# Designs tried in a protein design chat: VHH binders against q9vm92r272to629. Part 3

Target 1, 358 residues: q9vm92r272to629
Amino acid sequence: LEERMAFIEDYQQTQARSLLLYVREHQPAELISENGTIFSTTLDFALGKVKKMVRHAEHYSLDDARIKPPTPAEIVENQTFMVQSTDVLKSNAKFKVSEKVMAEYARLAGLYLDQIESLRPDYRWDGSRNLWILKPGYQSRGIGIVIRSSLDDILQWTSNNQNKKYIVQKYIERPLLIYRTKFDIRQYMLLTITDTKVSIWTYRDCYLRFSSQEFTMDDLRESIHLTNNSVQKRYKNKTNRDSRLPKNNMWSLDQFKNYLRIMGAPDGSWSKTYNGFKQNLVAVVMASLDETELLQNAFELYGCDFMLDEHYNPILIEINSTPDLSPSTEITARICPMVLKDCIRVVVDLPKNPTAAT

## First folded at step 1 (VHH)

Design a6 (framework vhh_7sr4_2)
Fold by ESMFold2-Fast, scan of step 1:
Structure a6 (fold): chain B 358 residues (1-358), chain A 126 residues (1-126)
Amino acid sequence: as target 1 above (358 residues)
Amino acid sequence: EVKLVESGGGLVQPGGSLRLSCAASGFTFSSYAMGWYRQTPGKQRDLVADISSGGDTKYGDSVKGRFTISRDNTKNTVYLQMNSLKPEDTAVYYCARDRYTIYGEDEYSTQYFDYWGQGTQVTVSS
């Protein structure tokens, strides 16, 4: 119950941020009409919600699971806000305020969003559509994943599929694109536990996976939004897709580094990205160790999936405990056997001969 | 190329203080735990103090309450403030990238490979 209440609160907070982002990104004249049906109280509510989020983010709480039930008045206010904000975001409803008043709300929206985004950098990945990705609890290489924008649809889906133990995560609406196309990066990680020692190993090579179609938020099809190779291999690349992208939908790390050079990315962008992968993975592993007892002499290979933001900061989207090691392209035919060979060196050879490390 | 350069050692009277510094380069300093170790002739190296990437500290029993480890990520430097020094603190002090949780820069890393400084001598004598 607490998990459901926490999700509903997160969804409502995201709706408030979505409305303010929409307002910030449009000219005031485009948002208003003499026959507008949305009043300034909707904007006041969104600003108040985000201001409260700023206060809570500044005063960290260790009790992240406990939420007080809303009062009847708060339930009505939230419901009214959801209806009106959804009319703006999904039906292009207009505000009944003057252009000058709308400009002031746009200024305040920018101020409050800047404040919360400085405290929660992950919020910069969000757009104005309040999209969520729903994944079955067991890894299925993209099968059974759906994207939903409606709170009722999300709650109904999870209720109707309780046996599959769906995980609900915020969809990243503003990833970095390459030639207008979505991609992710597969990074391998080996975790070893020896007595009281924990070691995290990252494979020095990685590869990118591309969608079969150009990115658009107007269509939520898996061929556009799920870059997993087992999903993408079902789809033919569209003719309007940029011809510089590979027909097999993968790039090597060298091809990506060449792209960064050609596009004039700042010097050290890849080193920054790779160090970010390591920092994110160390943080996740260390957080897990706080809750889990260590097993003696254990090892696990993980396939870690990242997207990037516009500043080349990594966004961890998934960790797969049973990664696909099949040779689906010439890139994976090269990389996967080397990952397995290096795992043998780390877990078998190194305890016998410390100089065997690669 | 990973480099660790220690400084601040010397001769001090019992009850005195010294501050050791370790300047690090060639890796993402803020991502790694750093430690200070010491070695006396005829004995193995032992842990003096450790500081995680997040700032959490651990101390050897013999130095707890007297020594303080700290880090400055903007300067890529780890420090050891040594107070109330005793003759038994006499040793060569080594800065090291911690073995407990390690990951590669562009390769697999192991708990069998550490990066150590050259060491700095601390002598506590009347």
Scores: ipSAE 0.000, ipTM 0.135, lowest interface PAE 13.8, mean pLDDT 78

Design a7 (framework vhh_7sr4_2)
Fold by ESMFold2-Fast, scan of step 1:
Formats: structure tokens, sequence, C-alpha cells
Structure a7 (fold): chain B 358 residues (1-358), chain A 123 residues (1-123)
């Protein structure tokens, strides 16, 4: 019940931010009509919702995640807002306000979004579609993952699949694209725990995995949106896909660095990205150690999946504790054996301690 | 102005089939859940079938396996395919529309209703 209520609150907050993003990103004249069906009260609601998020983020600690049940009046107000805002975002419904009034709402939208994004940097990766990704609790290498936009559909999906223990996460709607195509980056991490010391090792090499089709938000098919090789290897590359992308749907790190040079990325962009991988992974490991019992003399290899934003900042998507090390391309045939070789070297170099409990 | 127009009702023999259609206008069809309800004289309206904006379906216990609800967002139309009709399926069938967003564990009430179409199954 508590998880359901927390998700509904997250979905509604995301809808309010989505509407304000849409307003900020369009000219006031494009948003209005004399025959408009959406009134300023919809914008007032969204601004109020985001302002409450700002106050909560400023006043309460980052650890305060407790959600109170909404009152009946609040339920009605939220439902009305969801209907009206969805008409704007999905059906291009217009506001019945003057251009001057709309311009003021756009200014306020920008102000409040800047405030919440400074407190929640992860919100910068969101678009205006309010999409969510649903993953089964057991990691199946992309199998059983679905993308949904409707609150009703998400709640019904999780209710109908309770035995699967689905995880619901906000879908990253504004990832960096390469030649209009979605990609992720596979980064290996070795975790070692010995003598109460925790060591995190990130492999110096990585590879990119591309979707078989051009990216579009108009179609939520897995062939466009799920970059896992286990998913993508089932699909043929589409004819509208840029010919500069590899037929095997992978790039080496060197190919990505060459792309950065061609696109005029700032010097040090890759170093910034790689340091961000390390920072994200350290944060996740430290959070896990705070909540989980520490096992002494443990060694675990993880496959970590990242996307990038428009500024080459990494976005951690998932951590796989049983990464696929099979040689599926020339790139993985080179990298995976080297990762295994380096893991052996790290494990052999650790202090020799008896693991017997007595 | 919101309008729901049902069609396809009529007289049919037991074991027969009938397809109902509901043409919607005046609202963003793709953002709404659509449903079919039926009513016999002197009784409350009962849920026959419901379809969310994303295509998830729910059926009344008496029609499961016999009726199929579907929607066509390009035509702003919802359909009810009725197979293996029984005399007890005789009723006025109403098309209904509600916001697809659902903030309670209970059923949300429908905001818009059609005028209804009569379905009669011979004894």
Amino acid sequence: as target 1 above (358 residues)
Amino acid sequence: EVKLVESGGGLVQPGGSLRLSCAASGFTFSSYAMGWYRQTPGKQRDLVADITSGGSTKYGDSVKGRFTISRDNTKNTVYLQMNSLKPEDTAVYYCAARPSYWLTSGQYKYDYWGQGTQVTVSS
C-alpha cells in the first residue's frame, strides 16, 4: 500500500514537472487559442505542486521519503489535473489565456523548474511524456521489461504481476543519442571485501551498445528503447538507421572517443564521463553497505549499464551481478577475456587470510 | 461538447454474435478509459467490459471468455464483440468514458455516458 502511494505521488509530481517543461520549451503563442479548452487553473496546480516539491526538498532531509495518504478533495484535484495536463501533453490541447498571461506562466515555470532541478539533478533527464520502465525483480537481461505512460496501466500491470515483484523506475526520456539512435555503455566493476576493507575496481575499457532502430518517443517497442544485447540481437537493423552505426550494434571506447572528436565535444569529456562512472558506483556501493550485512572476503564482478545526458554526464541504469561475458562481437571477444584476466590478478594480489570461522 | 454514439444493437438468437461500436467525440479519446455497461429494467447498471488508455482490459464475471472489448484510437471508437449470446445478456448496453488515471483502489466512476443501444437475445 505504502509503495503504491509513493509511486502515485511520484507520478503526479512528474506530470506537473512535465507540463511545466512543455510550457518552458514552447513559445507562448504556440500554447494558446481563443478556442482553447485548458484554463490557467491547470498551470496554477502544476506550479503549486512543483513549489511544494521545492519546499519539501529544502526543508526535509534527503532521507525523508514518507508519504501521507491524500484527502478525498486532493484525489479529485489530482485526477482533474491529470486529465487536463494529459490533453495538453499528448493531444496538443491549447490554453484559453492571453499571450501575456501565458508568457508569465512560462517565466514562472522556468523559475520553479530551475529551483527543483538544482536540488534534484536527476530531473534534468526527464522529458514531458511521463514514461516509466517496469522491470521484473529478478534480472532477466531485458526479458519482461515494459514501458508504460498511463498511471492506470502501470498500477494494473503491477497488480496483475505481483508474483514477478516488478520494479517501477522513471524512464530517461532525454538521453544523449548518437546518429539519432539510443545506446548504453557497459562498464565492468569488481567489488572486493577483505580485512574490513572495501575496494572498488572499475575496468579501464568499456563498450557501447546500440538499438537496432532510430530513437522515437512515438513508439515504445523494445527494439527502440531496450539496448540490452540479449534484446537487440533478436532484431534486424532498420533501413532508416544511420549507415555510420555498426552492423553488430557495438562501438569500442576508441570509436566513441573518435565520435566525440568529430562532434566537437570539449577536451576532457571522456575523463569527466569515466570519473562520473566511478562516483556513481562508489555511491551505490556505500549505500548498500549501510543497509546490507557485510560479507568478509567476498569478490563480485558486476556489469554496470550507463546512459549519458547531453553534457556527457553518466546516468546509472542498472547493475547486473551475473554479467554476460560471452564473445558476441569482436569487441566483447577482446574485452571480456581481459576483464576476467584482470579479476584473477586482483584476487591473487589480495592478502592471504584464512576464511574459516573459528 | 462530449458525445458518445453507440451502434450495432439488435435482435439475435441464442448462441449468436453481435458487435457493438461506440464513436466518441469532444475529448482526447486516447487519454480516456472506455467501458461498456448494461442495464435491465429495474436494476442497476453492471460492468460488462473496461479498457484503459493503454489497452488493459477487465470483464464482468458473467461475460468472461464470451465478450471482447477493443479500441481504435485512430477512429476514436471502442468495440464490444459479443459471442455465444444468452437470453440473460438481454439489456440496454451503454458506452462510457472516464479519465484513465485512477488514484484509489476502488473503481472510478464514469464521467460520460452514451444514450444506450438495445440488445435482445431470443429465449
Scores: ipSAE 0.000, ipTM 0.116, lowest interface PAE 23.2, mean pLDDT 78

Design a8 (framework vhh_7sr4_2)
Fold by ESMFold2-Fast, scan of step 1:
Structure a8 (fold): chain B 358 residues (1-358), chain A 123 residues (1-123)
Amino acid sequence: as target 1 above (358 residues)
Amino acid sequence: EVKLVESGGGLVQPGGSLRLSCAASGFTFSNYAMGWYRQTPGKQRDLVADITYGGSTKYGDSVKGRFTISRDNTKNTVYLQMNSLKPEDTAVYYCARGTYSLWGSTYSYFDYWGQGTQVTVSS
């Protein structure tokens, strides 16, 4: 299917970037050996791949999204690169080049990565492991979500689970952590549709949800990597987890703002984050409006899940059209009824919204 | 430290005019929508008027044509010009900071409120 080919291409491009990230993040002397089995041609291939991505991103058009089948020669070249780069990334294989030559490749890797990351800011969330998260296409409350690094494993998983219509997305390997623990932020969005206007509202309050265990990439289990309350409620908090984190695994916005102050975050970091939520959500809504007919005279409440990068930029993870509004903690017991009440206020106060009947 | 300080309230006769001011501090004023709400004893706060960061305005049905909201970003101040005042306009008037206006948005959620200023319309 076209989706399969597009995914394979994305995986291959991510592998090239993963190799360059790995090279950038290690000292040249650590990457080389006189008995090395990987040659400079592997780095040349990765640089060439990323350079092509830069050219494509600079000249991208909405009508040029289709992937053409690779030629037999291209298939062989990609397979050779995959074997060689995987040996470096997963088996610590070393390059047979001089330290000076490796230092030059590290410099070029940095330049090309900076170029593509300036055009594709989302690429800064990727690490060198080429990890993907696979989610069922229905609301499963975190059940059936898996993390995979192997192309063959991913393709086999989706093939064996066709009835669930899995969505495959790059795993965010470099999220902001709080006290070494992964979190996400639940942000509510209200969409209102009248006969002439679409309006988007972002709730001014939000809350954070923490994993029950410290973050580590050495263990991909769901108790570390999936912050959903339906997943996390099945797990006991580990005793080695930082004691400053809440026992109920949630922080209010005020607690997060206090954390930013204590950690010396730049003034305006929260305002930057919140404005980023708004920009991300407006972009998603506007993109979807081009593809669907609007349901007239409607409103919908969405639960939007964000992570943050090290610069407090938001990373949109998921938009849930049936958000859980149950009072699972003191924080949700306060926020969820207020969100519902304020939705009614927005709908009632919007003058020409016929859904705002008394 | 967000602060909203209202002024300009008072006693006025029916048919008179008042201008309310709200001095804002502790945030980047020009990035936020601002609004005026009013509350009479025993009732919920009602929208009087709001103004987006871009200057678009909305009014409650009962005040449309009589009241005008405006802002001065150089002074970090939002104003409510109240003309042709009626006894039913008697209320405590609150200044409120809204969220950053979204593309196509007509109303904003208000997260900070002033202490209020009393307006009394009576002979």
Scores: ipSAE 0.011, ipTM 0.165, lowest interface PAE 9.5, mean pLDDT 79

Design a9 (framework vhh_7sr4_2)
Fold by ESMFold2-Fast, scan of step 1:
Structure a9 (fold): chain B 358 residues (1-358), chain A 124 residues (1-124)
Amino acid sequence: as target 1 above (358 residues)
Amino acid sequence: EVKLVESGGGLVQPGGSLRLSCAASGFTFSSYAMGWYRQTPGKQRDLVADIYSGGSTKYGDSVKGRFTISRDNTKNTVYLQMNSLKPEDTAVYYCAAEPLSWYGDLTESAYDYWGQGTQVTVSS
């Protein structure tokens, strides 16, 4: 129940930001009509909601941070806003304001979005479509994942699939693309536990997995949006896809580094990305240590999936406790056996030579 | 802290043999992969041979069948036996200690350790 209320609030906040993103990204003349059915009060509501989010992000009291049930008046205001903003975003409804007034709203939208994005950098990955990805808590390898845009559809899906314990997350609408194609990066993580400490390890090698089709938000099919090899191996690469992308839909780390060099990425971009992987994974492990029950003098291997933003900052998508280590492609046939072999160096070789560990 | 000292380079006639040695100190040698790389002026370093802690080896295509890499963990030394030497093998040869394949709390330096290099010249 509490979780449901938190999600509904997040969905509504995302709708307000979606409307402001839409306004910022269109010319004022394109947003208005003399026969427009949407009034400035809809924009005022969205600006007010984002301004409240800015205040909340800056607040100093834990009590003020808590999600409270909305008042009856707030419920009505939210419902009115949802109807009107959805008409704009999904049905191309027009505002009944002057071009000058709309230009001022576009300016304010940009200002307020810049403010919240400076406090919540993760919000820079969102687009104007308010999309959510629903993942089953038990199943790995992309099985059972769906993308939804409607609050009602999301709530109905989770209600109808309670046995699978779905996790609901914002869909990343603005990932970095390579040759107009979506990818993720498989990064291995090893956790070791000894009598004296727990240690976190990240593998020095990794690989990229590409979608079989060029990226588009106009089609939410899994062949475009889910980069897992278990999903992508079911689909043929499309004819109009860039020919520089591999037919097996994977790149090695060396191929990615070469791409960065050719495209003129800033020096140190990969080092920044890799350090970001480590920082994200350390944060997640530290947050879960109180809940994690590990065997003493044992290890656990995880497959971690990342996307990148336009500045090569990593976005952690998923951590798999049962990673696929099968030789499904030329790249995995090379890397997966090496990952397993190199676990011996950490678990067996290093502990017997403790001077190397200090 | 960490030292890699190469020896065994020199001038040799085509068809001859040389054995390079690399003595390592300052780290747990047995836990590291060791490699030999070579470089000609104005070009990047190319892999000649790698040997992993467990003894598995990898060779560059141009030296396969002619060169053999080996290690002695009791002496903290890696070797490169070079047979049937050709003029094209003329280069500065570098010993490298490759870090653990895992970054973590128990790993050594983030950078590969390199020796100062040893010149190999194949000429009549």
Scores: ipSAE 0.103, ipTM 0.477, lowest interface PAE 3.9, mean pLDDT 80

Design b1 (framework vhh_7w1s_2)
Fold by ESMFold2-Fast, scan of step 1:
Parts: C-alpha cells; sequence; structure tokens
Structure b1 (fold): chain B 358 residues (1-358), chain A 121 residues (1-121)
C-alpha cells in the first residue's frame, strides 16, 4: 500500500514536471487559443507542486519521510490537475490565457525546472510524456519489460502481474544517441565483504550495446527501446540504420573512445564518464548498506547498465546480480573471461599479500 | 592481480624537474592514491595524496609538487619541480580505499616497490 501511494505521488510529481517541460519547449503562441479549455490554475498547480519538490530536496538528500494521505480536497485538486494536464500533453489542448501571460508561465517553468534539476540531476533526462518502464523483479534480461504512460494502465498491469513482483521506474526519454541509435554501457562491479568492511571494485574495461533500430518516441517497441543483447539479437538491424554501427550491436571501449575523438567531444569526456560510474555505484552501494545486513566473507559480481546524457554524464539504469557472462560477441568473448580471472585475483590473491609498510 | 607499478626516478640536479608515474592494473577499486617517501634514517612520510577531487600535500613540497590522476589509464602522477637535495628519497606509490564501513574508514594499503630519486647539488 505504501508502495502504491509512493508511486502515485511520484507519477503526479512527474506529471507536473512534464507539463512544465512541455511549456518550456513550446513557443507561447503554440500553447494558447481564444477557445482554449485549460486555465492558468493548471499551470499554478504544476508550479506549486515543483516548488514543494524543491523545498523537500533542499532539506534532505533522500525523501525518507512517510507520504501523508491526501485530504479529500487535495484528492479532488490532484484529479482535476491530472485530467487537465493530460488533455494538454496527449490531446494538444490549449490554454485560455494571453500570449504575454503564457510567456511568463514559460519563464517560471524554466526557473523552477532549473532549480529542481540542479538538486535532482536525474530529472534532466525526462521528457514531457511521463513514460514508465515496468520490469519483472526477477532477473529477466529484457523479457517481460513493458513501457506505459497511463497511471491506470500501470496500476492495472502491476495488479494483474503481482506474482512477477514488477519494478516500476521512470523511462529515460532523453538519452545520448550515437548515430541516432539508443545504446547502453555494461560496466562490471565487484563487491567484497570482510568482517565489517566493504570494498567496491570497478572493472577498467566496458562495452556498449546498441538497439537494432533508429531511436524514436513515436513507437515504444522493445527493438527501439531495450538495448539488452538478449532482446536485440532477436531483431534484424533495419536497412536505414547508420552503417557505421556494428552488425553485432556492440562496441568496445576503444571504439567508443574513437567515436568521442571523431565527434570532437571535449578532452576528458571519458574520464568524466568513468568517474561518474564510480560515484553512482558508490552512492547506490552505500545507501543499500544502511538497509541490508552484511554477510561476512562474501563477494558479488554485478553487471551495471548505464546510459549517458548529452554532456557524457552517466545515468545508472540497472544493476544485475546475475550478469550474463556468455560469449555472445567477440567483445564479450574477450571481456567476460578476463572479468572472471580478475575476480579470482582480487578475492584469492590480494588477501595473501598484505603489503602494508610497517 | 592488483599491482602498483612505478616508473620514473633517477638522478637529477638541484632546481630540476622529474615526473613519477604509478599504474594500477586489473579491477580498479575506488580509492585514495598517494606518494610517500623515505630518506635514509628517516621514517616514511606522506608527500601528496589524491582522494576523489581533493588533493593534499606535505608543507615541504607545497607549490613545487603536483599530484594528478588519469582515470582512463588508471595512473597517478607526481610532478616534482624545483627539486632540492633534501628531496632525495625512495618514493613509494600507495593505494587505500575511499569507502567506509559503518564505523571506520575502509582501507587496504597496497604499496609499490619504490623508486629512487637522487637530487645532486
Amino acid sequence: as target 1 above (358 residues)
Amino acid sequence: QLQLVESGGGLVQAGGSMRLSCAASGFTFSYAMGWHRQAPGKQRELVAKISGGSTAYDDSVKGRFTISRDNTKNTVYLQMNSLKVEDTAVYYCAAGTEYYDWSEPTGYDYWGQGTQVTVSS
């Protein structure tokens, strides 16, 4: 129940941000009509909701406060906002305000979005569609994943599939693309636990995985939006896909570095990306340690999946506790055995050489 | 196998410059890296360290030495300028973890084999 209430709150907050993003991205004249059916109160509601989010983010790094049940008046207000904002975002409904008033709302939308995005950088990846990705709680390697935009559809889906323990996550609508194609980056992480200590190891090599089709938000098919090799290997690459992309849908780190050089990316872009991987993984692991009791004398290998934003900042998508180590391409045939060999060296060899100077 | 491999060092005249390098191989844990030195008859002392985005230096080398890290090469550098005879020592690269257990900082000190720096008058 608490999970349901928390998700509904997240969905409504995302709807408010989606409306403000939509307003920011369109010319004021395009948003208004003399016969408009949407009033300024809808924009006031969205601004108020984002302002509350800014206040909450400023007071704590994570909102661990219990979500309070809404009052009857708040329920009605939220329902009205959802109906009105959905009419704008999905049906192109117009505001009945002057162009000057709309321009001022666009300015305020930009200001409030800049404020929340500074505190929540992950919000910069969102578009105006309020899309969510639903994943089975067990490891699926892309099987059973669906994308939904409707709150009712999401709640119905999770209720109808309770046995699969679906995880609901905001879909990243604005990832960095390579030759107009979606990709993710597989980064390996090893955790070692000894007594009361935890060590986090990141593997120095990684690889990219491409979808088989050009990216578009007009079509939510898995062949466009799910970059897992187990999903993508089922699909033939489209004829109009950029010929510079590999037929096996993977790039090595060296190929990515070469791409960055050719595209004129700033010096240090990869260093920034890799440091971001480490920072994201440390934050997630340290947060999980507060919740979970540690098992002593253990190690775990994780496959971590990242996307990038336009500034080469990493976006952590998923951490897989049972990563696929099969040689599916020439790249994985090279990397996966080396990862396993290096895990043995870290777990077995390092403890036998204390090497500390006295 | 995690190894710290040092390069550089040797003979240099007072007022000269030298760069030491320390390369880590295999899995790279997120960790603090530093350079320590030991002169004959003295205890090993920290010269410079880098942890996250922060650097720290011993007062005797501030303004003369610069520590930097290249994460793409898993390499830490010590750029030594305006060298003095008293900088003569064996220089050691070291690594320790940046991550904490819930009570104490987590550390695993791994040391390089050392590289001799001799500064002549």
Scores: ipSAE 0.000, ipTM 0.176, lowest interface PAE 14.4, mean pLDDT 77

Design b10 (framework vhh_7w1s_2)
Fold by ESMFold2-Fast, scan of step 1:
Structure b10 (fold): chain B 358 residues (1-358), chain A 123 residues (1-123)
Amino acid sequence: as target 1 above (358 residues)
Amino acid sequence: QLQLVESGGGLVQAGGSMRLSCAASGFTFSYAMGWHRQAPGKQRELVAKISGGSTAYDDSVKGRFTISRDNTKNTVYLQMNSLKVEDTAVYYCATEFGPLYDSSDWYEGFDYWGQGTQVTVSS
């Protein structure tokens, strides 16, 4: 229940950021109309909400972590804001203000968003649609995943599907695209535990998985938004998709490095990305050590899924404890057996090497 | 948490020798450890690496520097012989990311660096 309250608060804060991001990214003239139905008080509310978030992020303390229930006045204000901001974001409703007033709100939106995004860099990936991805808590291989934007729809979906124990996460609306197509990167991680030592291994090789269709936010179909091969293999590639993309919807790491070179990415972009994979995975494992008792003399292979932002910073999407190792393409037929072979070498050789550190 | 502390740096004349030590505290070393250096106005570069029984060296130090490990003392050493003025730099020990075994593509995910120790070689 505490988790439900936390989600509702996060959804409402995301709505405020979404409205300001929408305002920042459109020309003032595009946002206004003489017949507009949305008043400036909606923008005042969003700015106030984000300003409060900035203050909390700057002055966070351990004792302030508990979410407090909203007051009756706050409930009414939030309801009014949700209705008005949703009309803007989903129905293209216009503000009834002058262009000069709208330009000032756009300037303030940019200022406040820059402030919160400097404190929460992950917010740069969210976009303006307040979309959430709902994943079954069992091993789904991408199946049963849905994308929703309505708070009521999300809450109803999770209530109607309690038996599947859905996980609700913010959808990354602004990932890096390759030839206008969504992709993710499968990165393997091996975790080994011996005595009191925890070792995290990242596999040197990885591969990219593409959607069968060009990316668009106008259509939330799984063929566009879910890059898992178990989903994508059911769809044919669209004829208008860039012909440089592979028919089997996968790229090797070498193909991706070649793409970075051709597109003029800065030297060291891949090294930056790979180091980011390591940092993200170390952070997740270290966080888990504080909350979970670890079994001694254990090892586990994980499939980790990343997207990238426009600066080639990795975004961790999911960690799968039972990764699909089937030979679905020439790339997976090569990589997956080598991953398994190398896991055995680490597990077998590590205890038998008398010169290696424990 | 692993902490790496370098020691053994200082002033030495060209042609001399010096041994750097890197002591780990908190827990035992991973298989892969390395020594890096950064001279004024230059990028940090890998000098020597040890992974299990295997060692690797930058061409500029090969034959002059030797990396070794004492797992009992949880310490990595860099023995520097025939020192040159151009070896003047801040030396750092670090956990290394590279394949653990021949034909293994697994890399240790931990990234720990020491605070650095100054080595100055006079003519």
Scores: ipSAE 0.014, ipTM 0.392, lowest interface PAE 7.4, mean pLDDT 78

Design b11 (framework vhh_7w1s_2)
Fold by ESMFold2-Fast, scan of step 1:
Structure b11 (fold): chain B 358 residues (1-358), chain A 122 residues (1-122)
Amino acid sequence: as target 1 above (358 residues)
Amino acid sequence: QLQLVESGGGLVQAGGSMRLSCAASGFTFSYAMGWHRQAPGKQRELVAKITGGSTAYDDSVKGRFTISRDNTKNTVYLQMNSLKVEDTAVYYCAADTSPYQWLYEQSGYDYWGQGTQVTVSS
């Protein structure tokens, strides 16, 4: 199907970027062997693929979009690339080139990746594993979510689970970690909709939720990789987890700000992060204005989940229209009732006292 | 419209005391009121804040400075004791007049005074 073909193309483009990321991030001597089985043509293919992506992102045209059907020869070349690049990325296969030649490919990989990442900032969240997260369409909150790296496995999973209408998304392989542990940030958003105005409110306070186990890519278990409280509440914290992390798996915003100060984060890192939350949420709301719910006189409270990259840029993971407001920790016991009370102030008091709501 | 008017700045010897006042007019509600300072070539930094009945201080002034509010006079004060040469700066009164915790844009303080110079000589 159309959606399936689009995904396959995205997967293949991600494979080319994954190979270049792998080459950029390893020493040339580590990538080569006198008995290597991978030739420079595999790198040439990846560079060519990314170069085409750069041209398309800079100068999109309808003719270019239509004239993309692969020839039989191109299909074979792509299949060969997928096999060879997978051998490098998953089986540690080595290139049969000199160290100087490999160093030049690493330099070119860096240049091409910098070019595409400047046009597609979301590509900075990707690692070299080409991992995808599969979510059932009718249920969220961590239930039935799986992580897969193989194209064939992904296609088989979705075929075997047709009744669940799985959504396939790129997994965020390079999130910011705190004490080697994955976390997300719960940020509340209130939408108020009248016949003349749509207003987006972001709550001033938020909290962090930690995984129960130290982050590792060697194990794709949900207890490590899915920070949703609905998932994590089923697990006990591991003994090898850093002792500076809270036993209840939550930090307040003040605790996070203190962490940023102690770790020497640049001045304004939190302000940058919070401004990024607002920009992400505005973009999502604007894209969703055609929905019936958003066109009526109404208000809606959302729980928005973010991760951060190494530069404190927010990555929106999920928006939950029925957020958990249970007092599961001291932090949620404080913040959740305040959120509900403040919703009443915006919805009830604001129309009657506009000067107080300025 | 809210206006913040500072008073009480000037020259003082190290070890001395000074009280800054900030009178607010046209102001009905605020989440927080605070004092910030900026020395030449430095970024503006928070010195002290008051939110309802709670106060907080920068570590550099803790134990020496006290922030207080007189709701009857709609005035916030900064009592500065044991002043040091490094306390020399322009001091700004600021108000976060958001009536709720919900903001389209987070600006910690949406109103600022003109600033008052405090110079501490040794």
Scores: ipSAE 0.015, ipTM 0.258, lowest interface PAE 8.2, mean pLDDT 79

